# VH-VL binders against Poly(ADP-ribose) glycohydrolase 2 (parg-2): the designs that were tried, part 3

Target 1, 213 residues: Poly(ADP-ribose) glycohydrolase 2 (parg-2), of Caenorhabditis elegans (q9n5l4r222to434)
Amino acid sequence: ENWKLRETNLLPDVQVFDKMSIEETALCTQIDFANKRLGGGVLKGGAVQEEIRFMMCPEMMVAILLNDVTQDLEAISIVGAYVFSSYTGYSNTLKWAKITPKHSAQNNNSFRDQFGRLQTETVAIDAVRNAGTPLECLLNQLTTEKLTREVRKAAIGFLSAGDGFSKIPVVSGWWGCGAFRGNKPLKFLIQVIACGISDRPLQFCTFGDTELA
Key: E = the ipSAE of ESMFold2; O = the ipSAE of OpenDDE; V2 = 0.75 times the mean of E and O plus 0.25 times the DockQ between their complexes.

## First folded at step 1 (VH-VL)

Design a13 (framework fv_latikafusp; at its last look DockQ between E and O 0.03; V2 from the best seeds 0.00; counts 0 for: pae E 10.1 > 2, placed apart)
Fold by ESMFold2-Fast, scan of step 1:
Structure a13 (fold): chain C 213 residues (1-213), chain A 118 residues (1-118), chain B 108 residues (1-108)
Amino acid sequence: as target 1 above (213 residues)
Amino acid sequence: EVQLVESGGSVVRPGGSLRLSCAASGFTFDDYGMSWVRQVPGKGLEWVSGINWKGGSTRYADAVKGRFTISRDSAKNSLYLQMNSLRAEDTALYYCARDIGEYYMDVWGQGTLVTVSS
Amino acid sequence: SYELTQPPSVSVSPGQTARITCSGDALPKKFAYWYQQKPGQAPVLVISEDSKRPSGIPERFSGSSSGTMATLTISGAQVEDEADYYCYSTDYSGNHWVFGGGTKLTVL
């Protein structure tokens, strides 16, 4: 291999979208922003990104029965979930738009692997929760312990399980930047580093926390 | 039957403008991304522009960026390419194609010829 | 500026194996696709995602990718396989798609 090409391969490809949500992509690893208990508040009436995604993909609810609590160096991977509906709004404004299992790239046979499973993978990773003033939240995130934990969590979540997945992008957004008070520039850099470590391209949605704004 | 029918190709002078249309039928238009690909008669293929299934993402080849605009209309099942500041180098057969996940094209139209000359 | 490089032509006898190569710096990280185009016709996808053969494409067509080179292989080439073949992929950004210059396959 040429040394210049080898050096370039150590950096992830990064593409940024400001109008596209994570759920609009196919043939990719879609990142689900989770809390420590898989499914969050879906069974308790919550309506944040993780809860919304479970409502759109009923197969993911089966995973709650198999995986109880996500540990700091764990990520949960779900392959082949169908998107059963469109929706609009967020949290208390959430509204079912339509059930459209036939109206998506997920119906395309070329997105299926040799076993007939869709090549769209959903990976759940939880973020560090921060509390206090904005400065206190930022300082909490800048400790060696928290930085190492977040980079490792994202890298584990971004790792592919099979041959060829290194060419399939990771689609993510502002992981932990809502209720968990993550710093947006810091979380972006952490995910770029994690994609470099996992050797995956990154497609970054600036409104990745399931927002239609 | 899946069909893509291009229209709008004509002879225009350098610096002129032209709008190409592509009418889609036989499939759920909103499930697919769409692309424009051009080919000078007897020469190779050149990707021009793409738009995702939702319309939230558009991409352009460097040769046309800033001059061409891709758009879609779900109500009309139609794809468009607005071409401004046309150059002799834009002379080509323009194909409309259906994209799979913004990666590649699986169904192509027959093309519409655009000629830019004095 | 990013380019995919193909040989301009490849010639084989009927029944022989044809190999068409495509070189590009981003191919270690990006899928290659292969299109067949016969005179006066729109292109036809013959290989997707480096090595997948679409439904309806004859078994003799196969693809592979290793490092900066993708290869289209036609095992036991037939006269009806005479066509121009184009590789297709994206640059590192994923925002700019390019075709190779095309390879004219002759089967005589």
Scores: ipSAE 0.013, ipTM 0.557, lowest interface PAE 7.2, mean pLDDT 71
Fold by ESMFold2, look of step 2:
Structure a13 (fold): chain C 213 residues (1-213), chain A 118 residues (1-118), chain B 108 residues (1-108)
Amino acid sequence: as target 1 above (213 residues)
Amino acid sequence: EVQLVESGGSVVRPGGSLRLSCAASGFTFDDYGMSWVRQVPGKGLEWVSGINWKGGSTRYADAVKGRFTISRDSAKNSLYLQMNSLRAEDTALYYCARDIGEYYMDVWGQGTLVTVSS
Amino acid sequence: SYELTQPPSVSVSPGQTARITCSGDALPKKFAYWYQQKPGQAPVLVISEDSKRPSGIPERFSGSSSGTMATLTISGAQVEDEADYYCYSTDYSGNHWVFGGGTKLTVL
């Protein structure tokens, strides 16, 4: 309840983008829409957002080897990963491609911090899976249990930033809104609240869904 | 060598229109946002407009909103500012600048002068 | 109508420390940036992200931010540091970037 009062008294800066992918940003905290197991199915041939990012930034695959299932109150932060490739397609059409500038923006040396790390963070957070009829699915997401879990998970992830990220935006999107059936307006508001708690600006990528924007 | 070269500044009458151009070279244009900044001779700097690297986010100072349009052309590595309904207070040296993210400008051109007078 | 407020001038002797302030309501949440402009030249970034010094900027330049105020500090100011200095940041929306009114640093 204290986090509710903080949100009502302090609101984060929010920008919404319909033509940007999270992976195309730099100088930010990029949100990885993770499974509870980091990397999702990347070692087993998966090809959704998390798996694509781990294929582009193979240094992140070391985290797969060192981590088990992420608990509800945990998030995983990876700072300074380098992009070695680009891609075309998605899921079953995914193909490796030579690196392009739009996927390598985070490789810019001017973004390096005092430790020599590229000042781009990737934070993996998993979402609640939702079920039922469309109405049941929405109502279940509005329960205190589900809202609290989702806000806390996002806030923990957004607070995991190290030195040099305190005013750097969180770049996210439709976290849990695909196969996990998250309600898009609700998941947006959850992330706005979490950015308010973490005192971070939000850059939200709609991926062509203009209803929010 | 990173370079930004502005052009298109001239003398125009109030109510007129003018299009400024900025040619970019020495870097991958599509990786960066771009901004226009103006300065009345002998006065301070004023941010005018910005555009993100994809062109999907455009931002304008209140003083120019609805009159100026920022755009970019990836094929020509060029940034543009279409200025309509020009006013005397728009008289300034207009700089083109490369943005880092949508935060700050790291490289500036030398400017092109726009004079609005009757 | 978001504004960043700077003093119009600061004067120091060579070797003294110059401090130039910038006040803005969004600065607790938004980075401040500092630009130096010498007569007849384009501005040059001297401090980014409140306190980071770009490569090639002398170590005597430093920056800080606390509450609604950002400060550019030039320790051991030199005659060539005489210039106009502008702070630069955005309002709470992130859509409206502004410069402060500028501070003329005089080093005599």
Scores: ipSAE 0.005, ipTM 0.518, lowest interface PAE 10.1, mean pLDDT 76
Fold by OpenDDE, look of step 2:
Structure a13 (fold): chain C 213 residues (1-213), chain A 118 residues (1-118), chain B 108 residues (1-108)
Amino acid sequence: as target 1 above (213 residues)
Amino acid sequence: EVQLVESGGSVVRPGGSLRLSCAASGFTFDDYGMSWVRQVPGKGLEWVSGINWKGGSTRYADAVKGRFTISRDSAKNSLYLQMNSLRAEDTALYYCARDIGEYYMDVWGQGTLVTVSS
Amino acid sequence: SYELTQPPSVSVSPGQTARITCSGDALPKKFAYWYQQKPGQAPVLVISEDSKRPSGIPERFSGSSSGTMATLTISGAQVEDEADYYCYSTDYSGNHWVFGGGTKLTVL
């Protein structure tokens, strides 16, 4: 609960990218829109953001063996996973390909830290699941309980940076805004607040969705 | 009162086409995803197709993929199922249903019967 | 294809507890929803996410899950509970939704 003790009025540096994907970045903390059970359906045919990320970096799957259901106060950090493949499409259109320069930045040996790890972190944070009409979903998200939960979750995730990650960017996007029907503006603001708390810049990937503008 | 009313069911020959309609009332239609579920008389339920609240995402059971098309018309508060290349195994009572967050269905119509027979 | 497996039939005496199981590989992650269907009627949702009961559903209906198995429990089964019950869920992709084969509950 240490995040509550932080008193800052400073807004983080925020950059918005319409065409950049989270997984094509390096020297940063990439946010995994995680399921409560890490990895989701990676071994069972899942083909959305989390599963794709884990399949790109199979070493990450070891973390699945080490983690159970993620609690509200928990985030999972995976550092230095090597990228082995690229992909096209999403979900039903997902196709795998040999690794391309687009995703090769993460594998740059010059970015290895003192421990020999690639300086790219994946932080898994699970979002609240919403159901009902958009209004019902929004009202649910705006409750003190749910809002606090999400802010805390993001803050914990963004504060989890290990050595060499404390001031590097957080790369995120529409966390929980797909199947979980999160409100995009609200989730954006929550992550801005979390970056403010963690004193880290935010690189926000909209994936072509310009509704935030 | 929340209500769904299916129509369009009839007898058609194999290889034929049919368009089912579902009229929604009593709720804000555009706030909900919608699904089609069918049931052979005396048999179990089978999910057929779904469309999200925006209408931009559709999904299909493997059995009907490439043959059936789900769509919606906000102006008419209506859901549709275009069925092409119909087969005998497509014979069933077809329900339209309202999806809650595209997770589950909470409201169902009474169904419309489709019979594919030579 | 993704499948949910239910027993074809379950029998219980009035006042006793009925348990209907649903097995599926994705159920450790995905919720199972339960529908009741009586003859000549459309299905009715009896258990939604987090084992919630929709309005109008008796408290004797409850849902639970463990591993790859979901269970619908009817505590103190009544004669009016005799019906077909279906579990409903999706695979890990979220693009394929499926019903179980259905379970005929007999209360006698």
Scores: ipSAE 0.014, ipTM 0.545, lowest interface PAE 8.7, mean pLDDT 90
ESMFold2 (binder alone), look of step 2: mean pLDDT 91; pTM 0.920

Design b02 (framework fv_flanvotumab)
Fold by ESMFold2-Fast, scan of step 1:
Structure b02 (fold): chain C 213 residues (1-213), chain A 121 residues (1-121), chain B 108 residues (1-108)
Amino acid sequence: as target 1 above (213 residues)
Amino acid sequence: QVQLVQSGSELKKPGASVKISCKASGYTFTNYAMNWVRQAPGQGLESMGWINTDTGNPTYAQGFTGRFVFSMDTSVSTAYLQISSLKAEDTAIYYCARDFYSSSWYGMDVWGQGTLVTVSS
Amino acid sequence: EIVLTQSPATLSLSPGERATLSCRASQSVSTYLAWYQQKPGQAPRLLIYDASKRATGIPARFSGSGSGTDFTLTISSLEPEDFAVYYCQQRSDWPPLTFGQGTKLEIK
């Protein structure tokens, strides 16, 4: 009997990349690391993944004005935002780079739906904010309340926006691990579980962090 | 564990049609696009296009429209390439390869063994 | 259409030597370039993706470098099993994905 084959079919396909940008993929669900108010600090001078995404995709800025503070069981989905500029680096190493239309998947009409929208979904999910020492931050995350909240938030966020998106990869990274002090191994595991629940592959971007090796 | 198995070689006359199969196993079929790649005798690799295995929607490279049809059957985790009105210039090895949807930064990580199609009068 | 030109067309070396294979794109492809190995009678095998990242199961002697239009695949010390045809592939603008014409690495 091939009992192991049954179990492997229940796990999501996971791939880990150390120098890929979440924003550089198409035909995927890109996770936007949000605070509880959509747009984070972009209007107040922030420069983390969520703020960078909104700066590159002005169409998403309108969503900040139209959405209330995100509740624990809510996520916001945005489909087809056009990337107007590119960047390299992160936070204080951020550098703007030129993008040539011929070298971008968004300029290939075969990746657009019947309405001309790029077949890329961006989902904004907010993470629990932690404070204190690394140990205090980890202990705050290990309560049943916080663990359940984070798994539910990620799972809701990883649900498809429509037909043709239900099985495409979720492209994510260190959700809540910067300013919000999330524990990297724990946040990776939470996102693997969430992708399993949503039955979607996970493409995980580590930005050179080999901690999960 | 993860594997793509293609149907056997075909010898056809000009004007006939052929249907090549590519059966996936060891992973969730609908989570990856299936690409088709052609290699004429003694030549390099040529991309033909891909099929979205979740929706069934094909995308063809220029030069592979009309006579070439990509299809699939999710119930048996199999992708198909059909070539109609065969010409001598269609003689080639045809490969299927899985690809992570529209990932510019990845590659075709699992390949079928190839199917030789010979068109001869 | 982005055209990839590989050089040399044929490279003759002995086991233990270092091999350097080049791929040039007609337009910038950023780092969106993959390398494949094909042995006679076999399907291609993914070696390198995103210009410099080694695929699962690929030995450490294989490395990729470059960005923009100029890319290099290096094999630090050739093993007998490494004599094969190598293809680069651009993934910046698709469909279609474009392959180079190949470099044949043969034993001297």
Scores: ipSAE 0.000, ipTM 0.482, lowest interface PAE 14.2, mean pLDDT 69

Design b03 (framework fv_flanvotumab)
Fold by ESMFold2-Fast, scan of step 1:
Structure b03 (fold): chain C 213 residues (1-213), chain A 119 residues (1-119), chain B 108 residues (1-108)
Amino acid sequence: as target 1 above (213 residues)
Amino acid sequence: QVQLVQSGSELKKPGASVKISCKASGYTFTTYAMNWVRQAPGQGLESMGWINTNTGEPTYAQGFTGRFVFSMDTSVSTAYLQISSLKAEDTAIYYCARLGYDYDAFDIWGQGTLVTVSS
Amino acid sequence: EIVLTQSPATLSLSPGERATLSCRASQSVGSYLAWYQQKPGQAPRLLIYDASNRATGIPARFSGSGSGTDFTLTISSLEPEDFAVYYCQQRYNWPPITFGQGTKLEIK
């Protein structure tokens, strides 16, 4: 591939959080782990991070009607979606809850831009879906084609759409590591590289999985 | 290793009740919903519903309300199915199965519990 | 509820032959379809999830295909241990999760 990292940006600032959800951050770019069709299984009864995010933020469902299938070098950015409810669990363990005090930041005008939008960007990027044994899944991810695709997809997704988001952190997690069977260490490294390319700090949410410490 | 182990077979008279257990091991019990699937002799698989292992809230499929109760005990990583006022048509093998969202499918199954209801 | 119809009800073949099993949904289920194998006296075993992905430990001779309403499970060269009942299952529209009625694969 012809992608080059600036020498001073080879390793971005990385913070790892054990107990924080991606959705709990404000003034940041939040990564939405997308299906190739935006919204994934939300209209079909799915309930992992992407589907839960769309259920909490109904404005994001409008994007399903406005965007076709995501191509390999495409990402979708949504700015200022309002959280109408909270949740606990995921999949068939999902339980809806009222908005918690931490969401009160959405009512603070200091977090709004000149157009009245919340200064929170949500970026949807889809991951390669893997199948077979654990070894087959890993080997499928280690081809030049798949590695290049994943690094470029993440890098494009991590680039901000405007100046207001250019230097704020990217908040992400185990992109493609659930239903898509991505290798956690590999996906972490891909996202670190992508943040380096995009010149942005990474805040990584592990959800209690401390494989990377 | 990840596994679900169910209680042993039961022979009951009509009108009795039975409580089947399903013990999970090798993973965090509260991470995945526990589903119950019934199979009558010589018949196919029928989903009965599931219990949310994080909240304890059960959801029953149509036809499995009233006499059927899903419950759980997180301290022992065990889900339970109780059937009250047993009828002959309740004779079946009852399976617990983990719904792994990773698969959108039942990836781990218990060995099954045969419940026979006869006089 | 979404109804899954499997065909044929019974398929009689010899070891070494190719088996093709069909599952049709009463309405689109996207790719949210799984296949299970059940041998007599045993719990079902997950073979395929998300229409075409093989579950852990499943031999390469098993493959799934299709989307929407028409799905196929293919066993490229039957082994003696493959003679069993096969079920398809959808999780597109739940509750309820529904299964097909099953296809019995038997030795000719």
Scores: ipSAE 0.000, ipTM 0.430, lowest interface PAE 19.1, mean pLDDT 69

Design b04 (framework fv_flanvotumab)
Fold by ESMFold2-Fast, scan of step 1:
Structure b04 (fold): chain C 213 residues (1-213), chain A 120 residues (1-120), chain B 108 residues (1-108)
Amino acid sequence: as target 1 above (213 residues)
Amino acid sequence: QVQLVQSGSELKKPGASVKISCKASGYSFTDYAMNWVRQAPGQGLESMGWINTYTGNPTYAQGFTGRFVFSMDTSVSTAYLQISSLKAEDTAIYYCARGPDYSNYEFDYWGQGTLVTVSS
Amino acid sequence: EIVLTQSPATLSLSPGERATLSCRASQSVSRYLAWYQQKPGQAPRLLIYDASNRATGIPARFSGSGSGTDFTLTISSLEPEDFAVYYCQQYSNWPPFTFGQGTKLEIK
């Protein structure tokens, strides 16, 4: 429960992907941008990153029954979830499609352990909700309390220490930058720092944001 | 740009050991697994297994456990194949090949091959 | 384990002709099938991945098709440098990532 931040002397290796979604990676720790209640609005028809992730990975729906509100120093880890459906678009443009991606780690047994589980860890971390003007939202995120909380939350998620995952890359994206009004450059920097603390490479997916990728 | 360079040919007697190296350059070594493929004289390609370059964990195909050991050294971006208690049937060209990575599964770059000859 | 069977074992053709090489899997590999070219004394070279995608630098005369159990590599008009051994490989099951036995394309 009592986590401390630690200094790192090295910046992590960072790769930025324009056209890859977090869900398309394997042999990695995938970050799920969670609500405090795991699964967010999936049961109510939500269609943002967390909701889409659970819709694509029905196995993760069972986790909603077992988990309550996520605390500030907690993260939830799910190993080996299988993607049963494909989709295109986002929110108002969301379209379901038959699952026939050009390739998929889930159909390649080289990424499975001896129990048949995909060697992919999904870690759910919730972000601070911001309100007001863009400036007010940014200033709220730059308070000592909020900044420390977000760095610690990301670091704990990235340090999850799941069996066999402590040295593999973290795959993430715009954590808390949609409905929660997180500042994209700040959230990127927070995740870079968290990966530095955890001594893990960061693979950052900017899917649909051509201004950064 | 991407290059896999293997160690030179080896002539060994039965019962000896050999260690083949595969040095990677032009990319981040830990982003791709390294596969080992054997080709005996007059035969086709035979998958031996792979090593996860990020975790160091090897996975062996059936028939390549025991005498065969996959290892690596991240500090020099090099993968190794060691064969102990060499037999005449181990005479072959041994290739290293890059892949899979986080999203690509095919072997996109190959080493030039190392000929291992076991004869008395 | 999945067994890949290539046919014919040897294909004799002249430059300018169309070559069609087949690969059959003992069970479905979906589209997770690659084709490699190997010339004498050289390492294999990736030609096609995911059944139909041409690898970087591979000429347009090479094309792949098929899904499930039946796959085809086509060379639309043979060039002298295309006479080599061709292997298919599946990566839907592990271990092993199995290769076919190869088809030797030789000058008639």
Scores: ipSAE 0.000, ipTM 0.423, lowest interface PAE 18.4, mean pLDDT 69

Design b05 (framework fv_flanvotumab)
Fold by ESMFold2-Fast, scan of step 1:
Structure b05 (fold): chain C 213 residues (1-213), chain A 121 residues (1-121), chain B 108 residues (1-108)
Amino acid sequence: as target 1 above (213 residues)
Amino acid sequence: QVQLVQSGSELKKPGASVKISCKASGYTFTSYGMNWVRQAPGQGLESMGWIDTNTGNPTYAQGFTGRFVFSMDTSVSTAYLQISSLKAEDTAIYYCARESIAVAGYYFDYWGQGTLVTVSS
Amino acid sequence: EIVLTQSPATLSLSPGERATLSCRASQSVDSYLAWYQQKPGQAPRLLIYDTSNRATGIPARFSGSGSGTDFTLTISSLEPEDFAVYYCQQRSNWPPETFGQGTKLEIK
């Protein structure tokens, strides 16, 4: 279900979706949950969100050659990547499928510029890696250093590369949750703050996690 | 506190079927995958495959398709392993293990106590 | 299928000594390697994941290292409770993840 959350004039407009994949949106900035080395484990058999996206968008694989590692205050932007396949499931349940017109913004000319390129920006941002118990992971994330790093990384990533993407929504999900042990409520709040800083609406996909929905 | 509690030992004749349960507690059952691992007497660990507790979809390792069925019941937070047409070579301890999608990849962070299945004629 | 070969098959040492256990992969597993400890009559216990990260509650004397095809588990000073069978596991080829055949660490 769609939810809209707005608390103050300092917060962006926030919509929360349970049934939407990040890859299913158009006319937006799509966030790619990256490893510090762009592409993560795609070439090594990984199947988390970043690896799945690179496998769906072969054009993005070329970016690995140009941007091997991201620094703490760096993000990588890729515009107009074409989705050549779709998928179902997550990680070890991943199943490949051919794209159907009903599931792709690629079949709608209103989402394309005069050269036929999708009006979609994909931004790769890497997350802080946490280790230890759940409490130790949370406490690591709550330090001033880590909070500042994560907010700034997301804000830099959420900034438009130019006027063409200004004010269109940032579409994201559980950045750094799962393999990097990010705390879901904290990561949600960090992304809300980052969208506020970048002055962008946030469309957040929970992937069926109703904790915030 | 996370716990995986398996059903008790089974003694079966060749050709019979057995269904082993693995009841999870202390966490959200559908947030972690459940793996099955076999250990024959005096042998090492052998991965059998796993079930996605969010979708219910099983994935089997080579050699464990056909007679082996992974299933689950979300309402009771329980995963099941069923073995049909039992053979003497199926005699082993069967473990369930939780797959943690945690820092630095996937690993089995909590294990059931194991269920001994003996197939004897 | 990626094959993991552990060596030695059996290692006989005394408490207080350093133990070094090896795991060799038939092809690269990058850093996606874990170590488990199993005592007789018990379920395995996770020690190390992603080559070098200690699992929750695991003493600092356990450490992992390596990359690609050559990995090592080190126990800096053996305690009596450390005498067990140790297994390595790769997660780079999912599924099936594969285990090594094990190294038995026994008291002299």
Scores: ipSAE 0.000, ipTM 0.421, lowest interface PAE 19.4, mean pLDDT 67

Design b06 (framework fv_flanvotumab)
Fold by ESMFold2-Fast, scan of step 1:
Structure b06 (fold): chain C 213 residues (1-213), chain A 121 residues (1-121), chain B 108 residues (1-108)
Amino acid sequence: as target 1 above (213 residues)
Amino acid sequence: QVQLVQSGSELKKPGASVKISCKASGYTFTRYAMNWVRQAPGQGLESMGWINTETGNPTYAQGFTGRFVFSMDTSVSTAYLQISSLKAEDTAIYYCARDKYEDYYYGMDVWGQGTLVTVSS
Amino acid sequence: EIVLTQSPATLSLSPGERATLSCRASQSVSSYLAWYQQKPGQAPRLLIYGASNRATGIPARFSGSGSGTDFTLTISSLEPEDFAVYYCQQRGNWPPLTFGQGTKLEIK
């Protein structure tokens, strides 16, 4: 239907990183794992990747005010978000550290476009939430309806925002895993297929979980 | 596999010029900055600067302007360091190292083997 | 320019002992500090990035700690191959990147 497999090859260039976080890359499209309402639990005390990213990049918080609910075929793109703070730890060990703008690639003009914006795109895509046993969650994800929705959502999110991003890698991770109970091998394959459809390289961050690496 | 391979040792007279190459393989050349690091005999590591491999723009550390030139050729995934008007104090091992500096949190994870430049009569 | 001072300049220990190497920055670099190992005749090798994260392939006996101005590299039980020169590098506040002067770890 609205998505199409590449005529000659479904496999994009794929690189897997076990120690790199999504936020450590510049000159790329960073995938932000979203709830249907952008920002998810940030205002409710959450500390998962999406919530941490929004807290580090205040410009992204504006998206919560301007966009309410993400529909199944929608993704939200934010270009050039500036990191004003850093953090250490995760969840209940999270510690904040204020950084000088000098500390990051954000002060390197080599990675900025003609308008002075960092050449980094952040794309928010929400994932299907699953419930039940691990087998029940997997079987729910393997239905035609759920597979089609997830592939389309990722492919729409991975589409280039413009000429400057058409061959820049998509940097992603375990989208919809953890609290949403997504199957990690399946989610990896869905994102590989989506990058094939969008004709973009995939750089996949496992965050120390290298089952498929 | 990811590696940086540098050109061989050079023995030069004062006043000569030398051009050192650093050939990258196993990764996308333009994804990483290329840093140059000097180590004089018995001394520590000294940052010389880097070249942005996407734009070709060099950044030199203090003390390495004038006689030192960073360049690159993306068609062969190679970075170059040229030193003109060589002096005895330029005698050192010169290293190239890729730098994920655009992601400031990381480090120089892949280094060339080093090129010894000896300047003597 | 941020200056990194390493101490001691030389540390003499035996295999099996614990080594503790210090690096002090003249101003805060937060956690933007890396550690490198260099053996005679070889290029440096990245050990630790972001003050405390081990680089790929680095043995568990190596650990980094600290934040701000005071940093430590610890080798919990020295192996013969660990006798080398160790350098810290600041990657924080604005280029240029700078290295400490090095700590030589030598066999007693």
Scores: ipSAE 0.000, ipTM 0.406, lowest interface PAE 22.9, mean pLDDT 68

